VHH binders against Ras-specific guanine nucleotide-releasing factor 1 (RASGRF1). Designs and how they scored, part 4

Target 1, 187 residues: Ras-specific guanine nucleotide-releasing factor 1 (RASGRF1), of Homo sapiens (Human) (q13972r240to426)
Amino acid sequence: KRNQVVFSMLEAEAEYVQQLHILVNNFLRPLRMAASSKKPPITHDDVSSIFLNSETIMFLHQIFYQGLKARISSWPTLVLADLFDILLPMLNIYQEFVRNHQYSLQILAHCKQNRDFDKLLKHYEAKPDCEERTLETFLTYPMFQIPRYILTLHELLAHTPHEHVERNSLDYAKSKLEELSRIMHDE

## First folded at step 1 (VHH)

Design a26 (framework vhh_7d4b_2)
Fold by ESMFold2-Fast, scan of step 1:
Structure a26 (fold): chain B 187 residues (1-187), chain A 126 residues (1-126)
Amino acid sequence: as target 1 above (187 residues)
Amino acid sequence: QVQLVESGGGVVQPGRSLRLSCAASGFTFSSYAMGWYRQAPGKQRELVASISGSGGSTNYADSVKGRFTISRDNSKNTMYLQMNSLKPEDTAVYYCAARYTSDLFEYWGPSDYDYWGQGTQVTVSS
C-alpha cells in the first residue's frame, strides 16, 4: 500500500506546483511588469515584500516533482529518500517566507487602497485557473506545505518495513522537516 | 455545492454500445481533470479512463483501449464515455470523478479524486 501513498504524493505535488505556477505567472510576473510601467500602481519594493522568494519556491518544487515523476516511471525500483535530501537545504527558503507572511499581507492590504492596483488585482483573480481564489489564498499555500510533507512521510513510514533500505533516510527526513516546522511557527 | 451526476447506464447484450454522461455543477469544470472509474461485484474500484481539463490529453486502462473513448464538453460542463464492443467483463458500477489540476502538470495514475458521483450500473449479459 506504500505505492498508493507514493502515487497520492505525486498527484499532490503536481497540484502544488500548479498552485505555485498560478501565483508566479498570474500575479507575481504581471505585477512586476506593472511596477515598471509609466504610472506604476505598485512599487518594486511592494512586489518583493508581497511575494518574497515564491518564484524560487516554485523552481524548487518543479525540480522535486520531475524527480518524483521520473522515479515512479522507473518502476519497480522506488527509492525516494534521496529526493528529500535534495529538498531539505532548499526548504530553508520557507523559513523566510513563513516568518514574513504577516508583513506580506499587510503590504498587500495597503496596496489594495490604491484604486488602480485593486482593479488590476481583481482582473488577475478573475482568470479561470484561479477558480475564484484570491492572491491571499495562493500566498497561503506555502504556509502549510512542510506540515503536509510531514504527514506524507509519516504515512510512508507506516507502510515501509523496518528492514527496508529507505527506512532510516525517511525517518531522518521527517525529523528534519518536523524541526524546521517547529522553528518556522515558533513565536 | 459540488455535484457529479452520472447517466446512460443500463443492460445490454455483448457487442453492443452505451454512452455514459457525467453532468458537473458547483465548480469551474475546465479547471478539473475528470475520470471514469468502475467497480465490479467483489472487486476494487479501478480507473477506466481519464481526461485533462482542456480535453487535450486522455488515458485509458489497457482492458478498454480501442473500445472506449472519453471526451468532454466544457461549454456544457459534461464528460462522456463512449463504450463500444461491450463484454461481460465490463459489467460494473461506473463512477465519474473530478480532481483539481492543471493540464501543465497532470499525472494520470491511480489517485485520490476530490469529488465523486454516486455511480451508474452497466450490465452486459446475454
Scores: ipSAE 0.000, ipTM 0.111, lowest interface PAE 17.7, mean pLDDT 80

Design a27 (framework vhh_7d4b_2)
Fold by ESMFold2-Fast, scan of step 1:
Structure a27 (fold): chain B 187 residues (1-187), chain A 126 residues (1-126)
Amino acid sequence: as target 1 above (187 residues)
Amino acid sequence: QVQLVESGGGVVQPGRSLRLSCAASGRTFSSYAMGWYRQAPGKQRELVASISWSGGSTNYADSVKGRFTISRDNSKNTMYLQMNSLKPEDTAVYYCAADTSPLYQDFLESGQYDYWGQGTQVTVSS
């Protein structure tokens, strides 16, 4: 089942990158431009508060996804541990995003009280690729990504023999993600 | 919880085709990676084919590549295995399996699940 877990991970990354692409290209970038207009419906400070570092998160996962796709071409001997070694140091950007999320939603709710902004937001949300999802929904996807990686690595390890060349690297990656998640989701 | 029910097994002549179906009950069928395993008498259970939650990625055992096709219809909560050019070596009990990928579970859910159906017999003999 090891290869099945890996193929599942690739599909999940493709979907996640698509969600991040919609967040950034359908919402962040157009709203950032609107903040520079003659009568801005939203301020640049509001845009920064709502979206924070989501554009950086998108770029990171585009790179990670391309790396996973490249590994798939080496099937059936899929080796992924080195790819996680590259990803791990950069995942600390999630700490800021996750901790800012409640504030992000409060600022968004405040902005929606402006009629011009609310109309513009609904126009963006009506685009076909949103599939009836709201900006709040897209802002929520990154909140769960690190926990999902932890569960995926747990499952991958369960199907990886103790003597496997990747075992120690995957254990290390899982431990680091668990540490990051504990820091971000500390109650 | 997930319940899996296989159908479509039977006895066929070499070179013929069979299509197995796996009907899943549960609320998150489209969140599960799924696969077909088989077990011949006295042998270990082996993976035949697997399919991702969306159907976009598939994987096949070398012994069945080019002959078997796995697919799924998430609107019907059903997974299929189209078996062409059947050989006596394909004789086995075929099991549907749902492997809950952590990536597609509720955030608060954790753990690894292997849900199996009861199996369906496929016999290829003259």
Scores: ipSAE 0.000, ipTM 0.118, lowest interface PAE 16.8, mean pLDDT 77

Design a28 (framework vhh_7d4b_2)
Fold by ESMFold2-Fast, scan of step 1:
Order: structure tokens, then sequence, then C-alpha cells
Structure a28 (fold): chain B 187 residues (1-187), chain A 124 residues (1-124)
């Protein structure tokens, strides 16, 4: 049962990392370049307001995914509690991103009033790897990621014996993610 | 001893359907992600479809999306590929493959086990 939870988590993490790669590589980096062009359709301030720290989020989850993949590749000895230490430094990063989200969408809506920007955005959204998803959709994925980790850790703990060497580390990680979720989701 | 055995291939006319099966043995099927690959003569082997350990996630190549459906039955240690609206360009040897985790974004080199393949020929 524990193995199945871990495999499901790897699957979800691979999908999330791919979503973050699309956000950064198909949108953030090309729009940042466009802001530096001779006739910018957006400003560098607009880019920063829309994307905030999403590139840092991508980098951290790429590391988390590689660590999770490496441990699963050594199956059946699944030791992974220390991987969640990568998520703990994200407390401030996710808090800032989530609280900035509505402002991000307002700035994006304003930028879409510029015909040059709107045309460029639609060109990027038409790429096959977007699968008919919009920039707004990709900006929304991080909003729900911490709650998903909490649910996964809860399920993993249900299948981890009380005597297990990792029990305390997994409980600690879950508690910290629950704290993050409470402070950023306005509850 | 790990075995993946494909079946269901054959010769069909364009527009018809075939269902491929892959029977797995020698490993804990429920802990593995599964996929279908194909290779036409003189072409690169390509991923056709993949499915996670619990059927919660599936992925399809653009060329088959809407026509092919991948599924699995963990109680029977079997994976299936339902191929509808077959075209001559679907002619290839079809291989089933397994990997010990559900990362369907992984390259071909990450799959642990491969079947011997089954021929699908679509001709008029």
Amino acid sequence: as target 1 above (187 residues)
Amino acid sequence: QVQLVESGGGVVQPGRSLRLSCAASGFTFDDYAMGWYRQAPGKQRELVASISWNSGSTNYADSVKGRFTISRDNSKNTMYLQMNSLKPEDTAVYYCAAKPFSGWYLSQDEYDYWGQGTQVTVSS
C-alpha cells in the first residue's frame, strides 16, 4: 500500500513539474525576452507581477522530483522523508505566490488589452504541449499544490507503521505544510 | 523471471478496429506503469500511449489521440490498447513496456521491461 502512495506521488509530481516547465519555458522566459525588445508589448514590471517567483518554484520542485525518482529507482527500499526538507524552505515562496495570485491575474487581464501582447500570448498558448490550456490555468496550478501534498502525506502516514524510522520526519513535514496552508489560504 | 506478452495484432482494412493485449508476469504489476510503443520499418520507435499504476493518468501521442484508448486490469495483470479508426500510417510492430514507477514523462531509456512485439498491418 505504501509503495502505491509513493508511486502516485511520483506521478503527480512529474505532472506538476511539467506544468511548471510550461509556465516558465513557454510563457515567463519568452515574455521576459519580449519586455527587453525594441517595441515591448509588456514591461519588466508586468512580467514580475504576473509570474513573481514561479521560476524558483519550478527549480525547487525539479529537485524534489529528481530526489523522489532516485529513491523509487532503488525500490523496494523507499526512504524518502528527508526529501520533504526541500519543501520547508518554500514557506515564504508559496506564501508570496498565493497571496499575489489575484493581483497577477489583474495585471494579466490589463496586459491582454494590448493587441500586440494578446496576439503573442495566444501564439504561446497554441503550442501543442499546452493542450488547449491558457497561461491563467498554469498560474493556478501552484495554488493547490500544498493542500495536495498534505493529503498525500496523510495517506502515506496511514500506511507507515508507528515504529518506522521515518514516521517522525513525515509527521513533521505534514505539520509544516499544514501550517503553510493555513497562513496562505485565509482560514 | 519477467515476461510481457503481446497479442491481438493482425491485418485489417482502414477504418476498422483492433484491440491489443499485454499479459504481464514475474513482477508486481500493481507497482508498475505501463506503455505501448510502436515502430514502423525505417522509423524511430515512438510512445503511443501510457497508463499509470492505478489508471489515474493516461497519455497519448497526438497521432492517435481520440482514436486509441489505453486501459489496464490489475486483477488480471493485463494492459490493453483499443485501436479505432485505423489508418495505413498505424502499420507498425507494437510493443508493451513496463517501468517500476509512474513517471510517464520519462524517456524510453527509463523502461525496465519490454515485450517482443506484435505486428499490426493496416492495408487496403
Scores: ipSAE 0.000, ipTM 0.191, lowest interface PAE 14.1, mean pLDDT 80

Design a29 (framework vhh_7d4b_2)
Fold by ESMFold2-Fast, scan of step 1:
Structure a29 (fold): chain B 187 residues (1-187), chain A 129 residues (1-129)
Amino acid sequence: as target 1 above (187 residues)
Amino acid sequence: QVQLVESGGGVVQPGRSLRLSCAASGFTFSSYAMGWYRQAPGKQRELVASISGSGGSTNYADSVKGRFTISRDNSKNTMYLQMNSLKPEDTAVYYCAAGSYRPLYSDWLSTDEDEYDYWGQGTQVTVSS
């Protein structure tokens, strides 16, 4: 079942990258443009407060996803622990996003009190690729991504023999993600 | 909700041909790697042939290579196994199996039995004179 865990991780990563693309393309970029208009319904400071570094998170996961696809193309030999070694230093960006999340939602709620902004936001949320999901939902996806990786690595390790070449690297990656998760989520 | 229904089995003489079909329903057929397994009395199930979701990649057991051809028609949600030059050793119940859902890696193949999520009821193929 080890290969099934890896393939499930690929699909989950693809879904997450798509969610990040929707966040950036349907919301961040259009709202950034609206903030530059003659009569802006939202300020550039509000845009920065709501989205913070989500665009950078998107680029990070595009790189990770491409790396994961490349490794899976070498099936049936699925050695991928070094991808997590690359990802770990870059995941520190999540600390800022997670810590900013409550403030982000407060600023979004305040912006929604403006009728012009609320109409514009609902227009973006109505796009087919949103599948009836709201901006708040898309902003929440990154909050749970590190815990999801921990669960995936736990399952992968359960199906990885103790003598396997990447076992120690996977154990290390899992421990680092658990440490990061505890810091960010106060768990 | 997922169903796999095999058909085309029967009794044939050595050296003849038979074509098996597997009709799939309840899932996005083109996103699943598919395979044919067989099980002779008193033996374990073994992989006969597998095909990727796109149909671009195929794999065959050494015992059937050059004699059997796996194919699929994604527009009809159907997978086929063309069996030529049948031998008595090919006598078995043939099972259609669907692997894990892989919409973003359409060339993936399933090789381990535990990587197949859905199984048909099987169809008997008997090769005897």
Scores: ipSAE 0.000, ipTM 0.157, lowest interface PAE 14.1, mean pLDDT 81

Design a30 (framework vhh_7d4b_2)
Fold by ESMFold2-Fast, scan of step 1:
Order: structure tokens, then sequence, then C-alpha cells
Structure a30 (fold): chain B 187 residues (1-187), chain A 124 residues (1-124)
């Protein structure tokens, strides 16, 4: 069952990278371009307020996913916990994203009162890869990613023998992610 | 290190259905975006349908929308193409393809692995 958890983790990470790709390429980058137009339906300040550091989050997870794919091709002989140790220092960007989320949604709601912006947003949301999901939905995915990693590590540890070489490292990674999650939830 | 094997092709009358299967051998089938291509006699190879790593997103060529359905079963390392209301114009060799790239967007040039193909003939 351990291998099943690892393969499920890879699939979940691929799906998350896809969600971040849609957020950045279908919404952030086109809206940033619209803000630079001669008759902008949204300001650069509004774009920054709505999306904050989501492009950096996408870049981080593309790198993490590539590392996970490379490790899994040699699984089960590699220490998977090393990937989380590399990821952990970079996850501080989630604290800012989570803290900004309520403000992001308020600015988005205000922008939607502009007819030109609302029309443009609906055009982007109508793209097939959105699967009838809204920008608000895509902005919400990063809010739950750290908890998902905690659940994945919990499941992986449940299928890891007491004396397994990476048990202590995986437990440490889980503890650090739990600490980050508490900080993110704290107002 | 993914090998792809197609099956389910054959000869069928117009208006009938066929289901193609693509069996993958390898470690990380669920991490690959997958697609079906076809090549008709005297024509270039074209993308028919594609499916994301998780199965959460699918795309279809205009000529097959509403008739064909792509799906995958990651527990069986298999991808399917359900072909309904077949037309003589659907006659082609159908190829399974896999893309290990990070991007959601499917690019014919970006597919890393290909199957050998399976013949579909729609004739009276």
Amino acid sequence: as target 1 above (187 residues)
Amino acid sequence: QVQLVESGGGVVQPGRSLRLSCAASGRTFSSYAMGWYRQAPGKQRELVASISWSGGSTNYADSVKGRFTISRDNSKNTMYLQMNSLKPEDTAVYYCAADSGLWYEFNPSGYDYWGQGTQVTVSS
C-alpha cells in the first residue's frame, strides 16, 4: 500500500500543478496584460491584490513536481523526505498568500462590479480547462495544499514500518508542515 | 520508461461503435498526460482526444466532439477511447501517446511515448 500512497501523491501533485497553471496562465497573466492596456478594465494594484505571489507558488510546485517525478522513477530506494526538507523553507510564501486571501476575494468582488472586467473574467472562466470552475475556486486551491501534504505524510507513515530508514525524516517533515499550517491559520 | 500497447481496433459498419484500449507498462502511468492520434490514408497524423494526468480535463477534435469519449483508469494503467456513431471518415490507424511534461496543454510534438497503432476501418 506504500507504493499506492506514493503514486497517489504524484497524481495529486500533477493535478495541483495543473490548477496553478490555469490560475496563472488563464487568469493572472492575461489580466496583468489587460491592466497594461490603453483602456484597462483593472488596475495593476488590483491584479497584485488578487493574485499576490501565486505565480511564485506555481514556479515552486513545478520544481517540486519535477523532483518528485525523478525520485519516484527510482522508488522505493530513494528517501522521499528529502523533497519535503527542500520544499519547507520555500513554503513561507504560503503564509502571505493565506493571510491575503480574504482581501483578495474582496478586491475581486469589487472589480466584478465593472462591466468590462466582468465580461473579460467570464470569457476566461469559459475556457474548457476551467471545467466550469471560477477564478475564486482557483484562488482557493492553495489554501488547502499544506493540509493535503500533512494528510499524505500521515498516510505514508501509516504504511511505513517502525524501523524503516526514512521514518524519522518523514515524521520530521510532517511536524514542520503541521507547524506551518498552524501559523497560516492564526490571524 | 513507458511502453504503450493499443487494442480494440477492427472493421465496423457506419453508425456502430468501437472501444479502443491503451495499456501502459511502467512505473508512473498516472503522472502522464495521454492522447489518441489517428492517421488516415493520404493525410497527416492528427490529435483526436487528450486527457490530463488525473482525468480531470479532456479535449476533443471538432470532428469527434459528441461522438467520442476519452477516459482513463489509473488503477489498471489503461486509457480508453469510446467511439460512437462511427463514420467512414473515421477510418484510420489510431495511436496512443503519452506526455511526461509538466504542462497541462497538450502538444503533438511534446509526446514522449507512442504505441504501435491499431487499425479502425468503417466501411459498408
Scores: ipSAE 0.000, ipTM 0.103, lowest interface PAE 18.1, mean pLDDT 78

Design a31 (framework vhh_7d4b_2)
Fold by ESMFold2-Fast, scan of step 1:
Structure a31 (fold): chain B 187 residues (1-187), chain A 124 residues (1-124)
Amino acid sequence: as target 1 above (187 residues)
Amino acid sequence: QVQLVESGGGVVQPGRSLRLSCAASGFTFDDYAMGWYRQAPGKQRELVASISWNSGSTNYADSVKGRFTISRDNSKNTMYLQMNSLKPEDTAVYYCAADIRYGLEWSPTDYDYWGQGTQVTVSS
């Protein structure tokens, strides 16, 4: 059962990394290039405001995913608690992203009033790997990720004996992620 | 380093065909709308044909509709213009252009990247 939760977490992490790749490669990087063109439809300041540190979030989750995959490949020894130590340094990165999210969507809405930008955005959103999802949807995925980890850790702890060597580390990670989650509900 | 290199131009008699190629490098080709522009002596540069990033949309100047066909091969980072039933009025320097903006606008100053051009001359 514990193993099943871990395998489900690997699949969910692969999906999240793919969504972050789409956000960065299909939207952030092309729009950053557009901001450098002779007649830019968007400014570099607008790009920074919309995407903030999402590229850093992508890199961190690539590392987390590779670490999770490597530990599963070492089955039957499933030791995961040390891997969650990677998530703790993300607290500040996610806090900044979450705090910026409303401003990000406000700037995006203003940019969409520019016809050139709106047409360019629709062009990128039409790519097959977007699966009829919008930039707003991709910008929203990080807002839900920390709550998803809390639920996953809760499920892992439910299937982890009190005497298990990883219990204290998983409990600590869950507690720190719960602190970050309170920022997501901050007014 | 961004490069757009045109080839396939030349001198032909009216009614003949030419196929222009534009080889692109230094940018993510499949993120860009591509177009062919032409400029005749003493005239402004005008859009001939354009194609969206995924080939799902093409646009042609009225003067070339039914005669010219634009296409692209994203696996080869190359765009083509098949020119059939050429007329003396088609004589111009043909330019390859790339624009990250959706819906290529009819202004030469709006394109992000340009090639150096290839001469097409239709005369007897």
Scores: ipSAE 0.000, ipTM 0.114, lowest interface PAE 17.8, mean pLDDT 80

Design a32 (framework vhh_7d4b_2)
Fold by ESMFold2-Fast, scan of step 1:
Structure a32 (fold): chain B 187 residues (1-187), chain A 126 residues (1-126)
Amino acid sequence: as target 1 above (187 residues)
Amino acid sequence: QVQLVESGGGVVQPGRSLRLSCAASGFTFSSYAMGWYRQAPGKQRELVASISGSGGSTNYADSVKGRFTISRDNSKNTMYLQMNSLKPEDTAVYYCAADFGSYLTPWYHSDEYDYWGQGTQVTVSS
């Protein structure tokens, strides 16, 4: 059923927002502060290279998630297509993030050669909400989010009647995400 | 076209081992949690084992803990289920499924979804 796909999307979005919160609050923001310290274990340029626009991605998905929650709370008058209309123009940030990913990991590996940085990073990775995951793992989650939305929209459309008012808008959103995925992951 | 194809089933004696494979195509395999499900005659489909997109987290039904091991090779778009110490109670059709809503934990997918495999029969009998 369409409603089951929507509830699954809400749960998946909640998971993704939590992953982005851990990336930003446990790693990006503390490391940015460390770069401003009197004896910085990492430079501001290194922080920018590693995290790029991940904080912007987090804000975007917080807005999307709250919008999705609000729409679901209004069931059965459930209308979703306009949320994707708001999201689509902002997704160019993913192209930059995805293309920067290998460089991000190279800079992170270089920074880990500094003992003070490595100690600090291990301290952040040991926090319970990381559940034995590393910074590298959290930096990898956004790499696959666009393909995941494409598959979610495919399932949603499979359960949306051809006469449904949102059919064309959802199909358009899927087509735009497929175009972005093709551009980002083209070998 | 999203496809999941199971293989490796067969007929074995109790105490023996089998290794099931699930070959995936048409989607970004490493982005999704996956699971092995089984359905015995006259029973509902149940989750047997699940694995996160990275392979770093696994979960097992109590009935198979210590005997079954789930794994995945994201470079080959393939998920595996190593089944040791097989019991007659393990006799079922085994299905693989992809969870598009999760990296960590799959949810139950209906037979109606395109992203279920067709299943592979495992029979454990003397």
Scores: ipSAE 0.013, ipTM 0.287, lowest interface PAE 7.4, mean pLDDT 79

Design a33 (framework vhh_7d4b_2)
Fold by ESMFold2-Fast, scan of step 1:
Structure a33 (fold): chain B 187 residues (1-187), chain A 124 residues (1-124)
Amino acid sequence: as target 1 above (187 residues)
Amino acid sequence: QVQLVESGGGVVQPGRSLRLSCAASGRTFSSYAMGWYRQAPGKQRELVASISWSGGSTNYADSVKGRFTISRDNSKNTMYLQMNSLKPEDTAVYYCAAEDLWYSDEYTPDYDYWGQGTQVTVSS
């Protein structure tokens, strides 16, 4: 049912925003501070290589999530296709993140060879909100987010009648995200 | 899959207030659109108020507009009906109802689950 898809999308967005907050607040920001210490266990270049633009991704999805909540609160007259327009400018951000992912993991693996860094990382990974997940796991979540939106829009369209006011807008958003996904994964 | 239990009914004087609660148990409460119905002796069951899963949208019967307020607290799995300025004609059995949005469409509300009802009597 259309409402089921929309509510599932809201729940998935809440979870994704939470994952991005953990990535940024439990790992990125503390490690950036450690890189500024007198005897840094990791360099600023390594931090940039591992995390790239993840802070920007977090910010954008927080805005998207708040917008989605506001729209759903106006149901059943809600139009949400235009919320996907906020994601279209993210092409470069996601393209760079996805392209950088393997390099990010290689740099992280190299950093883990340093005893001081490995101890610090394990300390951060032991925090309760990580729920036994590693930094590697949190870095992987953004890798599949654009494909997830394409699938969600595909499912939403399947439950949206041809006469529905946002049919064309949803189809446009799906087409744009598919184009972005092709460009993003193009070798 | 969800059990609904009403509470807060009773006997009250005209002009006074009552607050009804509907506690839900079972699986995910926040995926349910909910409402309050009532049935007076010899009358048909009527919708009193309804509320969306988020609490952002509410609807009221003309007879209760301005007097009753429906709300929900998804963290407590509870829905409420605040009844102010009660009148003798509000005397009825009040039923909590829920529609599972995993299996239904908000455009065509059809309540799947019902409570056993709680009696509200407004006596002079």
Scores: ipSAE 0.000, ipTM 0.143, lowest interface PAE 14.1, mean pLDDT 78

Design a34 (framework vhh_vobarilizumab_d1)
Fold by ESMFold2-Fast, scan of step 1:
Structure a34 (fold): chain B 187 residues (1-187), chain A 127 residues (1-127)
Amino acid sequence: as target 1 above (187 residues)
Amino acid sequence: EVQLVESGGGLVQPGGSLRLSCAASGFTFSSYAMAWYRQAPGKGRELVAGIISGGSTSYADSVKGRFTISRDNAKNTLYLQMNSLRPEDTAVYYCAAGPSPEEIFRYLSEGKYFDYWGQGTLVTVSS
């Protein structure tokens, strides 16, 4: 059912925003502060290399999630294709993140050779809201978000009649996400 | 068990009026958002009008100013007043129910996804 797909998307987006909050609040911001300390276990350059634009990605998805939640007030007339029109122009930020991911993990592995850093990282990873997940796991979530949107739009379109007012807008959004995915992975 | 039963459909001449009713049972009607959808011959199902638990309404552009959606929480009944009917309004009209925006997050956290529909009532506008 189309409405069930939309509600599933809202729930999935809430989960993704929470994952981004953990990445930024439990790891990025504390490590950035540690880089400014008297005896820094990690440099500001290392922090930038590991996290890149993840904080900006978090802000983007907070806005998208709030927009999606606001559309619920129009239930059962769940029209949300216009939210993708807002999101699409900003998604080039994912190209940078995805291309940087392997380098990010290499820098993280190097930083873990420093005992002080490794101890601090494990302390942050032990927090209850991490649910036994590592920093590497949280850095991996954005890698698959564009593919997940493509699958969600594919399912939504399967339940959207050809005469539906947002059919063309949803088809356009899916096509643009597929194009972006190709650019990020295929040279 | 959720049940939605539509009534009030029929044959009417262009320019005429009809009032559709949807009797709801099996859930707390006042907490749910309600809607009218229609499906014309050879076309997909489209939204006509919606009303949330708080009373706010929305309408398809093709029916604005001609149709009025309303609800009676004491009688667990949804209405659609259709005025100035046109041949293109000919369709099977369906009643639908879903969680109110106020309850959506509780509903989702309980793992419930639903979209309740009635059996439909035929409206024919012809001369």
Scores: ipSAE 0.000, ipTM 0.139, lowest interface PAE 14.2, mean pLDDT 80

Design a35 (framework vhh_vobarilizumab_d1)
Fold by ESMFold2-Fast, scan of step 1:
Structure a35 (fold): chain B 187 residues (1-187), chain A 126 residues (1-126)
Amino acid sequence: as target 1 above (187 residues)
Amino acid sequence: EVQLVESGGGLVQPGGSLRLSCAASGFTVSSNYMAWYRQAPGKGRELVAGIYSGGSTSYADSVKGRFTISRDNAKNTLYLQMNSLRPEDTAVYYCAKGDSPEDWLRLYESGQFDYWGQGTLVTVSS
C-alpha cells in the first residue's frame, strides 16, 4: 500500500507542475512582455507584485518531480527521503508567496480596472488549457501545497515499517513541513 | 515504443456527428495528459481538447458544448465525440501524448508534444 501512496504522489506532483506551467507561461510571461510595450496595460511593478516568486516555485517543483520519477524507476526499491532534504531549505520561498497572496489579489483587482488589461487577461483565461479557470485560481494552488505534502507524508509513514531505512528521515521531513506550515498561516 | 493511431474521420454533413478514436500502445493513456489537435488547410495546428491524468478536461472556445473528450482505460484508447459539426471544423485531427514537466512546457510554448499520430481527416460539407 506504501507504493500506492508514492504513485499517487507522483500523479499529484505532475498535475501541480502543470498548474505552475500554466501560471507562468499563460499569464506571467505574456503579461511581463505586455509591461514592456509602448502603451503598457500593466506595469513591471504590478507584474512582480502579482506573481512574486512563482517562477522559482515552478523550477523547484520541476526538479522535485524529476527526482521522484527517477526514484520510481528504481521500483520496487523506493527510497524518497533524500528528495525532501533537497526541497526543505528552498520551501522557505513559500512563506513569502503565501504571505503576499492577499496583496497579489488586491493589485490584480486594481489592474482589472484598466480596460486594455481586462481584455488581455480574459483572452489568456480563455485558452483551452486553463479549463475555464481564472488567474486567481492558479495563484491559489501554491497556497495549499505544503499542507498537501504533510498529508501525503503522514499517509506514507502510516504504511512504512519501523525498521524501514528512511523512517526517521520521513518523520523529520514531515516535522519540518508542519513547522513551515504553522509559520506561513494565520492562527 | 510509443504509438498513436487515429481513426474515425470522414465526410459528414453540417450538423452531423463523428467519433474519433486514438489507439495507444507503449504507455498508459490514463496516467498521461492526452490531447486532440487539429490543422485546417492553410492554418497551423490548434489545441481542441485535453484530458489530464486526473480526469479533468479542457476545450477550445470554438468547440465547447459540441465536443467531448474521453478515454477507455480497458482499451487504452482516447476518444473525441464531435456533435453539431460545422464546415469550420474541417481539418486533420491529431492525437498527442505528454508525460513530463518538459512536455507541459513544450505544449504551452509551441503546442507540440513528443509523440503524435498520423492524423485522421474530417471533412464537413454538403
Scores: ipSAE 0.000, ipTM 0.098, lowest interface PAE 18.4, mean pLDDT 77

Design a36 (framework vhh_vobarilizumab_d1)
Fold by ESMFold2-Fast, scan of step 1:
Structure a36 (fold): chain B 187 residues (1-187), chain A 123 residues (1-123)
Amino acid sequence: as target 1 above (187 residues)
Amino acid sequence: EVQLVESGGGLVQPGGSLRLSCAASGFTFSSYWMAWYRQAPGKGRELVAGITSGGSTSYADSVKGRFTISRDNAKNTLYLQMNSLRPEDTAVYYCARDYYDSSGYYFGAFDIWGQGTLVTVSS
């Protein structure tokens, strides 16, 4: 069953990268451009407040996904734990994003009081790749990603023999993610 | 126009064998990861087997040792050899392609799907 967990993780990561691409390409980048227009419906400060470091999160997960896919191409001789070890220091970016999330949604709600902005936002949300999802929904996906990794590592460990070379490294990665999750959600 | 067309499904008795084929067109087949998924009546789709552009394979635990995924890049065709079939294998089987090729800057999920081929395992 370890192979189902690994392949499910690859598919989940691909879906998450797609969600981050929609957030950045359909919303962040167009709104940043709109803030630079002659009659901006949103300020650069508002864009920064809403999206924070989401573009950096996207780049981080593009790299992680490519690394994961490359390793899985040699599955079942695959080792995954070192990839999580590379990712862990960059996950401090999540701490900032998660803590900013409520403020992000407050600024977005305020911006939606502007009719020009609200019309532009609805135009972007109407794109087919959004699949009837809103900007608020896309901003919420990163809030749950660390907990999902913890569940995935727990499931992977349940199907990894005690003698497996990755056992200790996977336990370590899970413990680090659990620590980060506690810090982000308790403060 | 990207197309995936499955064939080879049918009615077979428990313990029997079937070979499914997926004919791919409209893209460079050899550059993409491919997979077989299935959907049993009243259930969600599940991954059955996957194969990378380099030929590495993976299988669901329920089919490991019984099913074999393979590809013929010269014929742009994906195969699933199914042996020792069980009533629980009854499902519509779908061929799927990854969104981006293996040389792409970033990768998508398996999100290009064929129409499916029905496999019924019954006495």
Scores: ipSAE 0.000, ipTM 0.141, lowest interface PAE 17.1, mean pLDDT 79

